VHH binders against DegV domain-containing protein DR_1903. Designs and how they scored, part 18

Target 1, 288 residues: DegV domain-containing protein DR_1903, of Deinococcus radiodurans (q9rt62)
Amino acid sequence: MIAVTTESTADILPLQLGYSGIHLLPVPLGHQGQVYSERELPPDQLVNLIRTTGEPARTLAIDDEVVARTFEAALQGSKSGRLVHVASGSRFTPHFEVAARVAGQFGVRVQVIDGGTVSYALGVQALHAAHLADQGADFGQIARALAELRERTLLTFAVESLDFLRVNGRIGNVAAFIGNWLGLRPLLAVEAGEVVSKARVRGQAAAVRTLLSATHQFQHQTGETLRLYCGHTIGGEGAAEQLQGQLQAVYRDLPAPLHPLGSGLTANVGPGVVAVLAFPRRFGLGHA

## First folded at step 4 (VHH)

Design A36 (framework vhh_8k46_1)
Fold by ESMFold2-Fast, scan of step 4:
Structure A36 (fold): chain B 288 residues (1-288), chain A 121 residues (1-121)
Amino acid sequence: as target 1 above (288 residues)
Amino acid sequence: AVQLQASGGGFVQPGGSLRLSCAASGFTFSSYAMGWFRQAPGKEREFVSAISGSGGSTYYADSVKGRFTISRDNSKNTVYLQMNSLRAEDTATYYCATDYKYSGSYPFDYWGQGTQVTVSS
């Protein structure tokens, strides 16, 4: 079977890593000249560090050597001697370009896919790739399935501030929304590999209603039964629980589990974030 | 609320056996995978074993294959880890986990206190 790798910022749960066999490429975190792993600087400590120092945290570039070691480790566990790496979107990070360059050293054994997204939306692609690999899928089948999953994925979220995206250089098309918007929460989405602005709303209830509305529109457009996730960063728990309750009231037969988001994403979007991730149920994530 | 409670740890000599249990509540147990992780002093938490919701698929870390067996009883909402031929390097706190929802700032928050296994002569 083909081995699967992705980035530590993909917010895959530890048990999902265990049963899928996915190997993580560590993306380092930086704060005030110190370098951390996600485990060394968990989200609550990260948020406290940012608030205490007044200085932002960042996700850092990955070294070619770290990528090569990750690929080598994953290939040792590959029965087919083949590996697919699912990278965060090339418009968000340099990680796809670095992974693709290093993959050249491995010839046909390593193939790199541009995931066109971040966080658990990227994690879902890696989990689906692992599920298909476990069923005997080849690289072409995996690449086509992930392309379809990308086209049929909703990722939208409410942030308290655009400052975190700005200081990490990932504000892109939402830069025009920077201003004196005290008390307004930006609603953002990932579309075509970019962060786009969808609305500005006042208060948590309005943010949750907008995420619910986006989910309804998406369900109508796809016409398929969805998998739903309510993502959150530190401080976003209450909003995520409210979103979960409202989703389960409408989609009574579908679980909408809470999904805590890691330090890599928290550095880029900040505390107090609530998100919805939705995609068709047929894209299996393994054995759960 | 999701609750996971691990038990069954203790002190054993090398070559001995222990059976760990994890009682789960707050979700539809049979619909989700269950598993075990361990953390030795000064080391990162590592995967040990997992079992699918139906029990039809099992997974093991290379370090425990052939020695540990995971099983579940969906009627009791419990997952088990039978540990045979224990070695000094198996000394760790053992945590159970599920791929259902988590809360808090860290994915391991729902694993609770865990259960300590000490293998020493």
Scores: ipSAE 0.333, ipTM 0.672, lowest interface PAE 2.4, mean pLDDT 86

Design A37 (framework vhh_8k46_1)
Fold by ESMFold2-Fast, scan of step 4:
Structure A37 (fold): chain B 288 residues (1-288), chain A 123 residues (1-123)
Amino acid sequence: as target 1 above (288 residues)
Amino acid sequence: AVQLQASGGGFVQPGGSLRLSCAASGFTFSSYAMGWFRQAPGKEREFVSAISGSGGSTYYADSVKGRFTISRDNSKNTVYLQMNSLRAEDTATYYCATDYEYVWGSYPSFDYWGQGTQVTVSS
């Protein structure tokens, strides 16, 4: 039986952590020279800190010792003798490189997968890996299944500002869009391990409509029944509820649960974000 | 909106039993896992038990394994926790949870989880 680890920024729900047995690498937060855990700075307090100081927060690299201790705990706690770590995309964060380096100390016992994504899209990969491991899958089977899931995942989101991605060094291919955007919301997607710009829209209704259209196009392209999630950061709740209602009106037999996004992702994208995550329903998420 | 209402707590002597209930609404109950967390004063919230949407799989924290039993009734949108052989260290407020949703980020608020139900094990 293979143990599974991922990052605290994968936005996996507490109950999902409980039943899946997934162990998390804690991703630290930095703000004005101070270091916080996500427990010390939950999303509402993080957003308040950003608003009162006028300065964004950052996610920081994880210490090698913390990674090594987490891997050892996962191997001991599961009694599996083997571990798969699903890391956020190597083009987004330093976490894949750190995990891969530390995994070298464990030989064949620890294998690291580049998840090519972030947030709950990463969390879904970790949950699917745990589900397959529980069914007796080996490393190769898990790696192939996660590669297929990555190719069949839609992650699209609307932000209030690109400043949060800019200060974290994650603005990449959308740098050309950092001008004056009064009332306009950038619509972004994760594609091939990178953030790409899809549109600029005015107002919440247009942002929600564009996310709905992206979901319809994705469903048409895949031809499969989807699992749908409406993600949000603090301030994005109303937009996420609107998106949920519109998705459920079209996909009546499919729930589209709201999924709150944690402090690590909030530091990178800011408050007021609404997102859609979609992938084929056949990719099981432990114990459904 | 998702609503979770826990009940059934109370005072009991060590070795006693209690049955907790959680009534859920606002989502497709049978499609999602349900579970229990607990929090003692001054301590972090900890996982207690979980049950899959179908009821086919159950999970327990090592501290309660063999003493607690989780079950669900999908026709009533209710999950249960049967607690036997209770110990002083089981004293806590018990909260139910689902993997459908929780409010305001990585750390669930008490508003979403409700007031919970208080279990006190003492002589």
Scores: ipSAE 0.415, ipTM 0.750, lowest interface PAE 2.9, mean pLDDT 86

Design A38 (framework vhh_8k46_1)
Fold by ESMFold2-Fast, scan of step 4:
Structure A38 (fold): chain B 288 residues (1-288), chain A 124 residues (1-124)
Amino acid sequence: as target 1 above (288 residues)
Amino acid sequence: AVQLQASGGGFVQPGGSLRLSCAASGFTFSSYAMGWFRQAPGKEREFVSAISGSGGSTYYADSVKGRFTISRDNSKNTVYLQMNSLRAEDTATYYCATDYEYVWGSYTPEFDYWGQGTQVTVSS
């Protein structure tokens, strides 16, 4: 069985780590010259630190030594002696390039996949890879399945401000709109490995309605039963609960669990975010 | 604050049955997955079973598949583990867990919301 690793910023929950066996590559956080782990700076403390100092936090490059140690630890638990690492999108972070370079030290034992996304959208790719590995899939089968999952994933979210993406250098194709979005909540999506602008709305209720509409269009386009997740950063809990209620009213037989987002993502998108993640039910650990 | 209270453990003969319960409070129970982990003396903590917030999805470790059943009652904020055909190898302290307030980006056996645990001993 092939071992699976991904980044701590993939927002995989402790129970999911427990049943999947996934190992996390720690992504460090930086604030005013100090380096933290996510454990040392959980989302509520991160937001408080940013607000009290007025200075942004950033996700930092992972040291090659840490990548090598993580790969070696994961391989020690692998009976096949093989590892797949699912990295955040190469257009979002340097982590794919660092992982691919370090993987060269391990020859054919380690294969790195460009996940083309971030946060729990990356996390579900890693969980699906672990499920396929448990079923005896090889590297090529896993890579093809993850490519299909990427093409059939909706990740749409509302932010309070574009400033967090801007200061982290991850504003992408929405940079041209920063001045035109004053007083509005931007609605963004991850498409083809990039952040794209979808809408500009006023207020929480309008943001929730837009996410619900996007989910409905995606369900109609895909034609498959979906898995639904309501993501949030600190301050976005109320909006996520409203989204959950609205999704469950429309999709009565489908769970739409709340999904708290970690410090790495919070540093990049800020507090008050609400998101919908949707993909066909056959992906992840639950294809029966 | 999140509170998890596991109960239902005890002594049982091989081939016997036990039902564990975990009562939860301090969070929106139906919105979060619940699970069971166990730790035998001298061994690391291992995954046993998990159930989604709605109860629509369940997961089992290969060692317990077909013998254990996880369920939940969201009206009572309780998750259950029905353990049948118990073996000496099932002897362990059993912990319930939730993925509420995920903040660390990593799995740890000492995560604060594991609850107190309940001892299961399968022997004469």
Scores: ipSAE 0.006, ipTM 0.384, lowest interface PAE 9.5, mean pLDDT 83

Design A39 (from D5d with T98K Y100R E101S Y102W V103Y W104G G105P P108E F109Y; framework vhh_8k46_1)
Fold by ESMFold2-Fast, scan of step 4:
Structure A39 (fold): chain B 288 residues (1-288), chain A 122 residues (1-122)
Amino acid sequence: as target 1 above (288 residues)
Amino acid sequence: AVQLQASGGGFVQPGGSLRLSCAASGFTFSSYAMGWFRQAPGKEREFVSAISGSGGSTYYADSVKGRFTISRDNSKNTVYLQMNSLRAEDTATYYCAKDRSWYGPSYEYDYWGQGTQVTVSS
């Protein structure tokens, strides 16, 4: 089968890594001139470090040698001698560029896909790729399926502050909305490989209602039964639980599990984030 | 236990300058964004400026951009608002506020100072 790799910032759960066989490229964290792995700074410790020092953390580029070693390890487990790497969106991070450059050393054995997204939206692409690979799919079949999944994915989230995206250089056109928000929470979405502004709302209840509304509209537009996830960073647990309750009240037979977001994502969006991730149920994630 | 003490207001002529100070206690100052707001008689309280916990990010209302500068000294637990090129429309009571967020401005403020009056008139 084709082996699958993605990034530690894809927020795939340990159990899912266990059954999928996915290998992760470790995305390093920088804080005050020190470099950490995500394991060394889990989200609660990362937020505490930012809180106690008053300094932001950043995600850093992955060293070419680390990428090469990860690809080699994944290929050793590949019966087909082939690997697909699903990278975070090329407009969000340098990781696609680094992976594509290193993949050149492996010729046709390593193919890199621009996932056009981040966090667990990227993670579900990698999990779906692993599911298809386990069923004997070739690279072209995987690439087409992931392109379809990207077109039929909703990733919408509320942040407490745009400062974390700005510090990491990922604010783009949303920069126009900095300042003068007076208690308003930005509602953002990932669309066509970019962060876009969708709304500005006052308070947690309004943010949750907007995410719920976006989910209803998306379900109606797709016409399909959805897989639903309530993502959160540290401090966003209450909002995520509220979102889960409201989703389950409407979509009574569908689970809407809480999904904790990791340190790399937290460094980029900050604490207190609540998100909805939705896509058609037919995109299998394996062992589910 | 959170206390915010604003000071530095006064009477100035148009074109003049004032520096407002807000001394904070009762929380880990460097871990919270701070903001300045103002309220003129008969009007709603409006946002003026905000600064992240580290001081690395600053935000300004369009009406004050280029004229006002927010800063902080985390060793002194104090946030400042330097006001230059003051205009009659800047006349208001100025309030400092502690943001609810641990870093960066969330624009949700949980504690407020008592205010300091700024009057710009000839």
Scores: ipSAE 0.006, ipTM 0.338, lowest interface PAE 11.0, mean pLDDT 86

Design A40 (framework vhh_8k46_1)
Fold by ESMFold2-Fast, scan of step 4:
Structure A40 (fold): chain B 288 residues (1-288), chain A 120 residues (1-120)
Amino acid sequence: as target 1 above (288 residues)
Amino acid sequence: AVQLQASGGGFVQPGGSLRLSCAASGFTFSSYAMGWFRQAPGKEREFVSAISGSGGSTYYADSVKGRFTISRDNSKNTVYLQMNSLRAEDTATYYCATDLKYPWGSYDYWGQGTQVTVSS
């Protein structure tokens, strides 16, 4: 079977890392000239550091040597001597480019896939790849399945401010909204490897209703039973719980678990974020 | 409702053995991976071992490789952790978990666990 790696910013839970065998590339955090791992600067401490200093934190590029060591460690656990790395979207981070460059040192042993997304949407692709590898799938089968999953994934979220995306250079096409925000919360989505604007709403209840509406529309379009996740950064817990309750009222037989988002994503989107992640249940590790 | 009940802990001397059991109910057991985690006093929870739904793949933390063995009996909805050559460093409360329980680290989802104490 093929070993699987992804990035620490994929927000995969420790339990899921344990049973999947996935190895993570550590994405460093920078703040005022100091470099931290995500473990050294967990989300609550990160947010406090930003608030007390008034200075933003950033995710940094991974050193080639760290990538090479991670690939070598993952290959030691690979029965086939093969590894697939599922990278965050090339339009969001430099990590795909770095991973692809380093993979060249390993020849055919390491293949890199552009995941076209971030956070737990990327994590789900890595978990699905690990599941398929456990079932004996080859690289081509994994790549095709992940492409299908990307086309059938909903990732929509509400932010308190666009400043965090702007400072990290990841605001893209929604930059035009900065001047016209008027104190409303932006509702954003990840589509075709880019952040797009979907709505602007006032207040938590309106943000939650918009995420619920997007989920209903997505379910109608797919016609399949969904896996649902309610993501949040520090300060977004109440909104995520409200979203969970409303999703469970409609999709009674499906869990809609809360998913805490890590420091790397928090640096890029800020505190107070609530998100919905949805995809057909046939993907991921739920039936492993 | 999903229920997980861990048992089999106790006091044992260094070099001894224990077998932990986790009885699961409320879901299709063979379709889900199971894992063991542990938490020593004043420390964060850490991964110990995991097994795929079919039992075809197993994973171990480096600290326990060669000493611990994870297995499952899908006919009994039970996962096991055989612990051999126990060391003082293995002293912890041991928890079983599945990806149906979320969020990770919540006592409400993981239950009380089973205590293992290795001392002479």
Scores: ipSAE 0.000, ipTM 0.312, lowest interface PAE 12.0, mean pLDDT 84

Design A41 (framework vhh_8k46_1)
Fold by ESMFold2-Fast, scan of step 4:
Structure A41 (fold): chain B 288 residues (1-288), chain A 123 residues (1-123)
Amino acid sequence: as target 1 above (288 residues)
Amino acid sequence: AVQLQASGGGFVQPGGSLRLSCAASGFTFSSYAMGWFRQAPGKEREFVSAISGSGGSTYYADSVKGRFTISRDNSKNTVYLQMNSLRAEDTATYYCATDYSYEWGSPYYFDYWGQGTQVTVSS
């Protein structure tokens, strides 16, 4: 069986999965010249730190040595002596480049896949990879399956401010809308490895309705039974619970229990975010 | 400084009931989901139930649906597991858990576990 690793920013939902056996590559956080792990600066403490200092936090590059140690630890648990690492999208972070470079030290034992996404959408790819590895799939089969999953995944979310994406350099084509968001919440999506703007709405109820509409449209376009997850950052739980309840009533899916998205994602999108992740149920999630 | 303290276990006959409690401190309790897990001797740790931060969403393992109820009191920073119609197969050490500050680089996403409380269902 091929071992699987991904990043701490993948926000894998542990209450839904129990123990997955997937090793996480720690993504460091920076704030006012100091470096933290996500463990040292959990989301509620991060939000408090941003509020009290008036300064946003950033995700930082991972040291080569940390990547190598993570790969070595995962390989020790691999019966095949092989590892697949699913990295956050190369257009979002430097993590794919760093992981690919370090993987060169391991020859054919370590393969790195560009996940083309972030957060739980990345986590779902890692979980699907682990499921396939448990069924005896090789690297090529895993890579092809993850490419298909990426093309059939909806990740859309409402933010309170674009400032967090701007500070972290992830605003891209949405930068033209800075200063036009007063009283409005931007609705964003991850498409083809980029953040794109979908709508601007006023208030939490409108944001929830728009995310529901996007999910219904995605379901109609795919024609497949979906698996759905709701995400949020500190301050977004009420909207996420409303969204989850309405989705469960329509799609008969039992979403994972709600918990805040981790500090890495919170640093990049800010507090008060609500999100939906949707993909076809045929993509199995397992414990590796 | 996250601390989880589970209690309420004991001996009970098949068909009986027990209520477990988990007192939490060191984090903003109402903002995080809480879960219950169990581990029987010689077996893997398994998921039992979970509840969202506000208490609006709950999830149960198929083996306990209809018999167990999870709830929380955010004013007391406590999560509860009401266990009804207990069976011999429910015998295990029960742990409460949160993902508030899980250890990165670990294959286990829950890092903060209570010390556990033993439940024994026997005649």
Scores: ipSAE 0.006, ipTM 0.356, lowest interface PAE 10.3, mean pLDDT 81

Design A42 (framework vhh_8k46_1)
Fold by ESMFold2-Fast, scan of step 4:
Structure A42 (fold): chain B 288 residues (1-288), chain A 123 residues (1-123)
Amino acid sequence: as target 1 above (288 residues)
Amino acid sequence: AVQLQASGGGFVQPGGSLRLSCAASGFTFSSYAMGWFRQAPGKEREFVSAISGSGGSTYYADSVKGRFTISRDNSKNTVYLQMNSLRAEDTATYYCAADKRYPSDWGYEYDYWGQGTQVTVSS
């Protein structure tokens, strides 16, 4: 069975990690010259730190030595002596390129996949890879399945401010919208490995309605039964609960669990975020 | 002060049922994930089940999946564990725990712990 690794910023819950056996590559956090792990700076403390200092936090590059140690640890648990690493999108972070470079030291034992996304959308790719590995899938089968999952994934979210994406250099094509908000909330999506702007809405209720509408449109376009997650950063739980209630009213037999988002993502998108993650239910996550 | 009071344990025969309760006070209950852990004499503490603050996500150890159901009532500040089809191997002291962030099967991540309630499954 192939071992699976991904980044700490994939927002996989510790309980899901226990079931899947996934090893995390730690992504460090930076604030005013000080370096933290996500354990040292959980989301509520991160948000408090940003508010009290008036300065943003950032996710930092991962050292090659940390990548190598993570791969070595994961390979020790691999029955096949093989490892697949699912990296955040190469257009979002330097982590794919670092992981691919370090993987060269391991020859054919380590394959690195560009996940083309971030946060729990990346996390579900890693969980699906672990599920397939447990069923005896090889590298090629996993890579093809993850490519299909990426093409069949909806990740749409409402932010309170574009400043967090801007200061981390991850704003991309939505930069044109920075200057003129008038109290509007940007609605963003991850498409083809990039952040794109989908709408500008006024207030939390409108943001929730737009996420619900995007989910309905996606379900209609795919024609498949979906697995749904309501993501949130600190301050966004109320909006996520409203989204969950509205999704469950329409999709009565489908769970739409709340999913708290970690410090790495919070540094990049800020507090008050609500998100929907949706993909076809056939992409199994094992016990996770 | 923070308090977690577990209750509902007792003696039951194999195949029987028990419902455990954990009453919480001293913190904003709905903002905390809740977990159940158990420890049998001479064994390490093990994860049983966890539930998110809203109740929207539930998790179970493989050994109890399909037999136990975790639920919560945020209006009563209480988390429950419905235990069905009990086995001798389920004999343990059951502890409830609270985690401010998210559900976890890792005991080290929990902020608050109750005193436990004893469950004995024997014929």
Scores: ipSAE 0.000, ipTM 0.260, lowest interface PAE 12.9, mean pLDDT 86

